# VHH binders against Jacalin-related lectin 10 (JAL10): the designs that were tried, part 8

Target 1, 292 residues: Jacalin-related lectin 10 (JAL10), of Arabidopsis thaliana (Mouse-ear cress) (q8gwi7)
Amino acid sequence: QKLDAIGGKGGKQWDDGADHDNVAKVYIRGGLEGIQYIKFDYVKDGKTIDASIHGVSGSGFTQTFEIDYQNSEYIVSVDGYYDKSGTMQALEFKTNLKTSEVIGYPKGTTKFSLGGVNGKMVIGFHGSAGKVLNSIGAYLTTAPPTKSQLVGGLTGGEPWDDGSNYDGVKKISVTYISTLIRSINVDYEKDGQVVTRYHGMKNGDTEEFVIDYPNEYLISVEGTYNILPDDNVLVIRSLIFKTSKGRISPTYGFVSGTKFVLESQGNAIVGFYGRDGGAFDAIGVYFSPIPS

## First folded at step 21 (VHH)

Design e15 (from b14 with T106V)
Fold by OpenDDE, fold request of step 22:
Structure e15 (fold): chain B 292 residues (1-292), chain A 120 residues (1-120)
Amino acid sequence: as target 1 above (292 residues)
Amino acid sequence: QGQLVESGGGLVQPGGSLRLSCADAGFTFDKYAMAWYRQAPGKERELVAFIYRGGSTEYADFVKGRFTISRDNAKSTLYLQMNSLKPEDTAMYYCARGEKDYYGYVMDVWGQGTRVTVSA
C-alpha cells in the first residue's frame, strides 16, 4: 500500500521503494531553515541496507532513531510539521513499542500524520527534496505477529507450537481436573476454514469458550501457575480468556500461585504455543493487530 | 468402593463457626486425595479446599484463611473447620475423594452433601 506524500511540491522526487521487510534506522539532519536531509536504513532478508540521503548535508544537527527490528519493532506512523513554503520542519516517528523525540524544529504551520493504519507497518518511504526535505510518503505492509513470553513450567514436558499463521481464534476448549489444567483445544480460523489443534491430556472436565470471529477477537489470556503438590512439578493451574467485546470467560481450573496476563493493546491472539507432558506446563501466545 | 457421608451442616449466624465431617466407609483412605466442594443456589459447584495425599492443602480465594481442611487417616474422616462464616457461604457442601491419575487427582466419589446456612 502506497500512501501519498505529504508536504510541499518543491524539490526532486525520491523513492526508496517498498521492497523491504522493515526499517532499521532513521537519520534526520535538521536546521533552522528546515529538515536538510532524511536517510533510512532498511531491512531486507535479515540484512540492513543503506539508502541514500534525501536532501543536502548542511550545517544542521543530525539525530538518529533506531528501530529494534530484531525484536519485532516497526514504524506505524510518522507525524510532522511543514511550513507555508512546503518545507519540512520537524518529524516524529511512532513504532509499535515507542515514540521518538520530535526531530527538527517544530515551527511549521501545518501538522500532519502519515500512516497509523491498524495492522500495518511502514517498510519504505518516498517524497521530494532539494536543499531541504519537501515532502514524505510511505509504503505499508501487513505487520507480522509478535510472540509473547512463555509462562509456567519452562523445563517440564515437551514444547509445542501452533504458530501464528491463523486469522483468529474461534473456540477454546479447556480440559481440567480438580486443581490443574490438563489440556486446551483451539479452533483457529485460517482462510475461511477451521483448523483444530490439541495440546495436553484429554481426561477431565471440558468446557468451551466460543469467540464470534470475525466480529470478536480473543485478546487476553490470564491465569495462574504453581507447583503441584505430590507431583512437585510447575504447571498451569487456571486460565481465563477475554475478548475484544469485553466478554470474560469463566475461570477454568484452580486459582493457585503466580498470576500472569498475556495481553497486547490493539492486538488479537492468533496462535498458541507452550509445553505439556501429562500436565499442561506452560503457555504462550502470538499477537496480531486487529484489523480496522 | 466406599461411600462418603457428610455431617455437621446447619444454621449459623454471620461470624459463626461450623465443623463439617466426611466419613469414608471405604478402605485405604490414605491413598486418596480429598476435597470439599460447595454449590449455592443458582451457582455452579466450586472447589473450596483440597488436601493432597501427601498432606498439602490448597484453598479457594474466597476462603481467605477462614477455613481449614484436615484429615484423620486412622478414622478415615475428612474435616472442614469453617470460621468467620458469611451469608455468601450458604450452600450445599460436598465431600469428594480422588484417585491419582498421572499428574493430579481425579475426583470420582462424592457424598450426598450437608447444608450450611449462614443467616442473621
Scores: ipSAE 0.807, ipTM 0.944, lowest interface PAE 0.5, mean pLDDT 95
Fold by OpenDDE, look of step 21:
Structure e15 (fold): chain B 292 residues (1-292), chain A 120 residues (1-120)
Amino acid sequence: as target 1 above (292 residues)
Amino acid sequence: QGQLVESGGGLVQPGGSLRLSCADAGFTFDKYAMAWYRQAPGKERELVAFIYRGGSTEYADFVKGRFTISRDNAKSTLYLQMNSLKPEDTAMYYCARGEKDYYGYVMDVWGQGTRVTVSA
């Protein structure tokens, strides 16, 4: 998705393109007469690549804004200020995790916002520049899912990972016995098809929690984990699921030990990962923005 | 296999106490986990208290220290001491015995239950 450039009409057109996976670093040289140049380091295939400066290197000062792309940080939006002459005076970058300082001098300027689309991230920029930066636009793509922490027994059993390449969760089947969770079976939606993944021991009582995808999303996994006596292993003891419609599942298993909540505001759970060693040892999820 | 036989249920006033017993004649308790379950009218059966083969105990949240599960291996008897009983504790109480299945225990032997009624 290409967002039109915002700002003045002057300068020569520049375009870094959209063939990137993320933005790693922003360089801005500001001066009293406006932003002199902007430069981006992009990420492609796990490597950082340099782009050319857009503008000129004058007598101003250079500030940088680093994006922790390796930890799933990405630019969500850019706010800016440009004056009547069409010169960009200041910029502020917002990521999913933090906000930059206002870089430049926001004086006597028109304020604008670029981006801010739910579920999207910036992967490239375009605009115009001459002796100063005149305008800036952006390329957006779908923001990647984020991985939650793993909760429960972190060293026992064997790891499993369904990944995040699903559109949503349609059904969760929980198998449990007297005091612990044994397994979960998850029906995912992927490209209009149902994909089922099985994890854990299947013997026990099984109950299903159905989610009305795409009208409803799984948004929260709660539960407890505790040492299982006799076996002396840390395992998931209970699970509760919540949906975007406010539905709450029954409590599956046995409430015992430490409580946990896996949820992310504005995001849906689109995948599971965990550990299984005959008992359901640990659980984690992948979060993805809920489509607007 | 042996049969579990519950006893000790009855009518009690709120705040009262009952001691349930579960006899498992002929079985060695140290090989099994034992548990008390209850089922109130219109509700699902729920775990009340659990005693693992190793002797560790766990209780449902609603117990809140009011109940104590114990067993006498010599007598092959499981107990549930229930204090500070509430009307919401009214239910059929079942004794269960379970064997270890990989990790955890599967309850596979059940008693017929003893009725506990808490009412003013």
Scores: ipSAE 0.766, ipTM 0.917, lowest interface PAE 0.6, mean pLDDT 94
Fold by ESMFold2, fold request of step 22:
Parts: sequence; structure tokens; C-alpha cells
Structure e15 (fold): chain B 292 residues (1-292), chain A 120 residues (1-120)
Amino acid sequence: as target 1 above (292 residues)
Amino acid sequence: QGQLVESGGGLVQPGGSLRLSCADAGFTFDKYAMAWYRQAPGKERELVAFIYRGGSTEYADFVKGRFTISRDNAKSTLYLQMNSLKPEDTAMYYCARGEKDYYGYVMDVWGQGTRVTVSA
């Protein structure tokens, strides 16, 4: 998805394209005369791709802004400031994790915001530049899933990870006994197909929680973890699920100990990971933006 | 492998007390976890209190300090002391035995229940 360039008229059109996985680094030279140039390093298939400098190379200090793309950082939006002469005077980059300094001098200019679309990230830029940067536009794509912290017993059992490459959750089946969770069985949707993943032990009472995907999304996993008396192990003791339609599952297992909540505003749960063994030791989730 | 037999139920006024007992001479209690469950009309059976083999106890949130589970392993008897009873506590109360199964206990022997009615 291409966002039109915003800013002043003038300069020569440039276009870095959209065939990138992310932006790795931004190079900007700004000053009293405006932003002299901008350059982006992109990422494609794990390799950094250097784009051209847009504007004029020269003496001076280039300011940089690094994106930690290997740890799921990405650009969400850019605030820009241009003047009546058609000169971009300042830029500010925002990621899902941080905001850059304002580079340049925004006083006396027209402000705009580029991007900031829920669930989208910037993977390319285009614009116009001559002696200075005149305008800037962007290419957007759907942001990748992010991984929650792991909660529960962090050393017991063996790790498992369903990954995040699912469209959504259609059903969760929980097997439990009076005092703890034994297993979960998750039905995911992937490209119109149901993919089932099972974690834990099968003996106990099994209850289903059906999500009307794609009309409804799983948005929250909550519960408790505590030392299990006699066994002296830290495990998940209870689970509860919540959906985008305000539906709440029964509480499975037994409420005891430390409460946890795994949710992220604007996101659905699209995957699970955790630890299990003789008990269901720990749980975590993957979040992906809800389509809209 | 015996049958658990509950006793001590009955009619009591709000704010009153009852002590439920559960016994079976057919097995030793010291190898098992024990628990009290209840079922009100039209509701699912729910755990009230759990006593682990090692003596640790856990209670459902609705108990709010009003009930105390205990056991006498020498007498193979489980107790539930119920104080400050409310009409909402009206239910059949069941004793259950839990056998060790990996981590935790699976309830494998149940009593027939004793009725508790809390009414003016």
C-alpha cells in the first residue's frame, strides 16, 4: 500500500520501492537550511540493502536513527515539517518501540503525519529531493506478530512453540483437574485450513471455548500460577480467555497465586508457546494486529 | 476401595454453623488428598476446599474465611467446619478423595453427599 508523498513541490522524484522486509537505518543531514538529504538502509531476506542518497551529499554531520529490526522494531509513522519554499525542515520517526529526536527545525512550518495506520509498518519510502528534501511518502505492509513474555514456571517442563504463522485462533480446548491445568489444544486457522496443536497431558476434564473466527478474535489469556502443594513446582493453576466480542470463558482449573494477563491493545492472539511436562508449567502468546 | 459417607448436613439459620464429616474405614486417608465440593440446584458442582496429603489447604474464593477443611488421618475422617452460613451456601455437599497422578491429584472416590439448607 503506497502513501502519496507529502511536502513541498520541487526537486526530482525518487522511489526506493516496496520490495523490502523492513528499514534498518535512517541517515539524515539537517540544519538551518533544511534537510539536505535522507538515506535509508533496508532489509531484504536478512541482508541490508543500501538505497541511494536523496538530496545533496556534502560536508557536515549525518544524524542516524537505527531500527532494531532483528528484535521486531519497525517504523510506524513519520512526522514531517515543510515550509512555503518547498523545503522539508524537520522529520521525526516513530517506531513501535521508540520515537527519534526531531531532526531539523520545525518552527514556522506545516506539520504532517505519514503512516500511523493501525497494524501497519513502513517498508519503503519515496519522495522528491533536489538541493534539499522536498517531500516524502511511504509504502506500508502489515506488521509482523510480536511475542509476549512467558509466564508461569520458567524452569520446569520442556519448551514448546507453535509459532506465529497463523491467521487466528478458532478454538481452545482446556484439560484440567481440580487444582491445575493439564493441557491445551488449539485449533488455528491458516489459509482457510484448521491446524491443531496439542500441549500437555490428556487426563482430566476437557472443556471447549469456540471463537467465531474471523468475526471474533481471541484477545486475552489470563490466569494464575503458583507452587503446587506437595509437588513443590511452579505451574499454571488456572486459565481464562477473552474475545473481541466481550465473551469470557469459564475459569479453567483453580485460581491460586500470581495473576497474569497476556493481552495487547489492538492485537489478537495468533499463536501460543510455553512449557509443559507432568503439568502445564508456563504459557506465552503471539500478538498480531487485528485487521481493520 | 471404600465409599465415602458424608454426615452433619441439615437445616440451619443464616449466620449459623455446621460441621460436616466424611468417613470411610476402607482405606487410609494419609495417602490421599481430600476435598469438599458442593452443587446447588441448577448449578455445576464446584470445589469448596482442598486439603493436600501434606496438610496444605486451599479454598474457593466464595469461602472468604468462613469454612475450614481439616482431617484426622488416624480416624480416616475429613471435616468441613462451616461458619457464618448464608442462604447462598444451600447445596449438596460432597466429600471426594484424590489420588496422586503425576503432579496434582485426580478425584477418584466420591460420597453420595449431605444436604445443607440455610434458611430462616
Scores: ipSAE 0.653, ipTM 0.860, lowest interface PAE 1.1, mean pLDDT 89
Fold by OpenDDE, fold request of step 22:
Structure e15 (fold): chain B 292 residues (1-292), chain A 120 residues (1-120)
Amino acid sequence: as target 1 above (292 residues)
Amino acid sequence: QGQLVESGGGLVQPGGSLRLSCADAGFTFDKYAMAWYRQAPGKERELVAFIYRGGSTEYADFVKGRFTISRDNAKSTLYLQMNSLKPEDTAMYYCARGEKDYYGYVMDVWGQGTRVTVSA
């Protein structure tokens, strides 16, 4: 997705393109008369790529903003200020994790925001520049999956993690007994094939919740966790699943203790992680934007 | 004859009370967890109340303090005191006995049920 450049009409067009996986670092040289140049280090296939400066290197000062792309940080939006002449005066970068300082001089100029699209990240920039930076635009792509909190017994059992490298969830089989969840079996969709993951003990009653991927997405996991009497262990006691079509699964297990909801607006669940050890101790999910 | 025998069901008016009993004529009563389930017409069987071997109790959300599960190990009897009964409580009520299986209990013995009807 290409977002139009915002700012003035001056300068020559520059375009770093969209063939990147992330942005690693931003360089901005600011001066009294505006931002002199902007430069980006991009990420492609796990490697950083240096791009050329856009603008000129004058007598200003250079500030940098680093994005921890290795830890799933990415630029979400860019705020800026440009004056009546169409000169970019200041920029501020926002990632999914942090916000940069305002780089440059706002000077009460026209404020704008570039990006800020839900579920999207910036992977490239374009714009115009001459003796100063005149305009800036961006290329967006789907943001990577995000990891939810882990809910339930955080110290019992053994950890497991299916990861987020799936396109969606096709089916969840829940095994439960009397007052607790024992296991889940998840059928994932990946590249047109089904991948199954098993977590927990298989003894008990098993019920399936089928999701019509790609027409339907799993969007929510709800449930409860509580100390299991007699055994004195904190475990998942009940589970409920919800889909993008508004379908709600039966309540599996037994509602007891603390309620939890794992959901993220506009996103689908594409992976699970958790803990198990005879019982289903804890559960977490990975969220990914639902394709438009 | 089943090992578990329920009794105490009947017809009551809304707001009324019933006390269900479940006699266990089988194995050593105190070795097992016990539970009450119910099944309303056209609905799936659902857990109402659970009493663990250690004596801890848990209740379904719809109980809301109206029911009390208890056990008398000396008499090998399970009870369900049901107060403030509602029409939606109308169902066949079953007692079940659970065997310890790693974590938790697997209900493996069931009674024949006792019918509870709440109607004006």
Scores: ipSAE 0.805, ipTM 0.943, lowest interface PAE 0.5, mean pLDDT 95

Design e15 (from b14 with T106V)
Fold by ESMFold2, look of step 21:
Structure e15 (fold): chain B 292 residues (1-292), chain A 120 residues (1-120)
Amino acid sequence: as target 1 above (292 residues)
Amino acid sequence: QGQLVESGGGLVQPGGSLRLSCADAGFTFDKYAMAWYRQAPGKERELVAFIYRGGSTEYADFVKGRFTISRDNAKSTLYLQMNSLKPEDTAMYYCARGEKDYYGYVMDVWGQGTRVTVSA
């Protein structure tokens, strides 16, 4: 998907194209007269691609913004600020993990946002530039699955990770006792087959939450974590699941301590990771855009 | 196997108070976690309040601030002080003993229950 350039009409058109997997690095030179040039290093097949400078390579300070593409960071959106003369005066980049500083001087300008389309990432840029950057546009593609934060006890138990290579979640079974979660059992769908992954201890009361995949998607995992009295370990104490059809599971376990919500607008949960041992110590999820 | 015996249930008006007691002379309480559960007509049994072996307490959200679990280990008695009672608190209330598992407690001894009815 190509987003039209926004900004001023001046300068010469440039186009880095869309034949990239990600953006690795942004180079911007700003000055008294506005953004003087911009340059992008792209990623293709695991390797960086030589960048082209768009604008004037004159005096000034070049600022850079690194994208940790090897750890699934990608650009989601760019805020731009242009003035009445058609000069881009400032830019700010947002990834799925962080936001850059505002580069340049946005005072007295018109602000716009490029991108921010649910489930999409930026893989290329185009625009116009001469003595300054005049306009900027973007190419979007579907973002890869992304990992939530891990919640709960981050040092207890042993780590586990189901990955994100599943089409969706068909069923979650939760085993719990009075005041804590013992285990989860997840039935995934992969290429029309059920793949089952089990994490934790077997003893306790087990309840099932069935999802009508592919007509229904798991979209949220909520719950609480707290120190377990007497044992003095930080663990998951309760879980609740929500689906794309507005269904909500019972609350499993016992609500105690800090609330967490693992959800992302427009995304389904397609995988789980966490920690377990004597208890169910921590949980995290993988998000993938819901198919249109 | 020892049995826990609850007492103190009854009929009370909304906003009223009751104190439930639970005793068994067959064991000392100080080696166990203890809990109160309830079961309303047509509903699943649910944990109301939990007192850990070490003395920490936890409460279900629906009773927080209104109920207090306590115990007197010298008398081998568990208590539930119920204040600001609501019609929704109408249920059979059960005392339970928890035996330590690897982590947490598994309820292994239950009482027969005491009836609490909250109505005008």
Scores: ipSAE 0.668, ipTM 0.862, lowest interface PAE 1.1, mean pLDDT 89
Fold by ESMFold2, fold request of step 22:
Structure e15 (fold): chain B 292 residues (1-292), chain A 120 residues (1-120)
Amino acid sequence: as target 1 above (292 residues)
Amino acid sequence: QGQLVESGGGLVQPGGSLRLSCADAGFTFDKYAMAWYRQAPGKERELVAFIYRGGSTEYADFVKGRFTISRDNAKSTLYLQMNSLKPEDTAMYYCARGEKDYYGYVMDVWGQGTRVTVSA
């Protein structure tokens, strides 16, 4: 998605394009007469790309703002401040993790916000510049899903990971015996098709929890984990699921030990990962912003 | 084929106590986990208390420290001491034997049950 440039009408058009995975670094030179230039370093396939300076290059001090893209930081919005002459006087960048300082002098200007679309991140910029920056626009894409903490027995069993490239969860089937969870079976939706992933042992009692996707989203997984007596292994003992409509599943398994909750405000669960072997050792989830 | 036989059920007033017993002549208890389950009229069977082969015990939340499971392996007898009984405890109570299956125990032998009724 391309957001039109906002600001003054002067200067020459520039466009860094949208063929990037993230922004790595912002270089800005502000001064008495406004933002004199801006430059972005982008990320593509794990490598940084050095883009052109937009504005004039002169003597003075360039301020920088780094985005920790390797640890899932990305730009969500930019606040801009331009004056009646069409000069960008100040900029402020906001990521999912932090906000830059306001660079420049914003008093007496018109403020605008670029981006800030739920679930989206900036992957490119465009605008206009001459002796100063006049306007700035952006390219947005869907922000990547985030991975929860893994809970339960962190060293037992074998790891598995369904990934996060699913549209949503349609059904969870839980198999358990008297004292522990044996398996989960997850029906995902992907491109209009049901994709089923099974993890664990099928021996036990099985119950289903159906989610009315896309009218309803899975938002929470909670339960307990504890050492299983006699076997002396730390495993998932119980599970509960909750949805965006306030529905709560029955408690599956047997409540024992340490309680956990995997939930993130504003996000749906779109994938699972974990560990299993002779038992269902550990569980984690992927979160993705709920569509507006 | 051994069969578990429960006893000790009956009618009791709220706040009262009962001691359930479960015995079998067909196998030794020391190689198995043992458990008590209950089933109220029109409801599904649910685990009440579990005693592992190694002697550790676990209880359902709804008993809240009111029940105690124990066993005497020499006599091949399982017990459930039920104190502070409530009308909600009214159910058929079943004894079950668990055989080791990877991690945990799968219940494979069941008794016919003993009725517990809690009413004024």
Scores: ipSAE 0.671, ipTM 0.863, lowest interface PAE 1.0, mean pLDDT 89

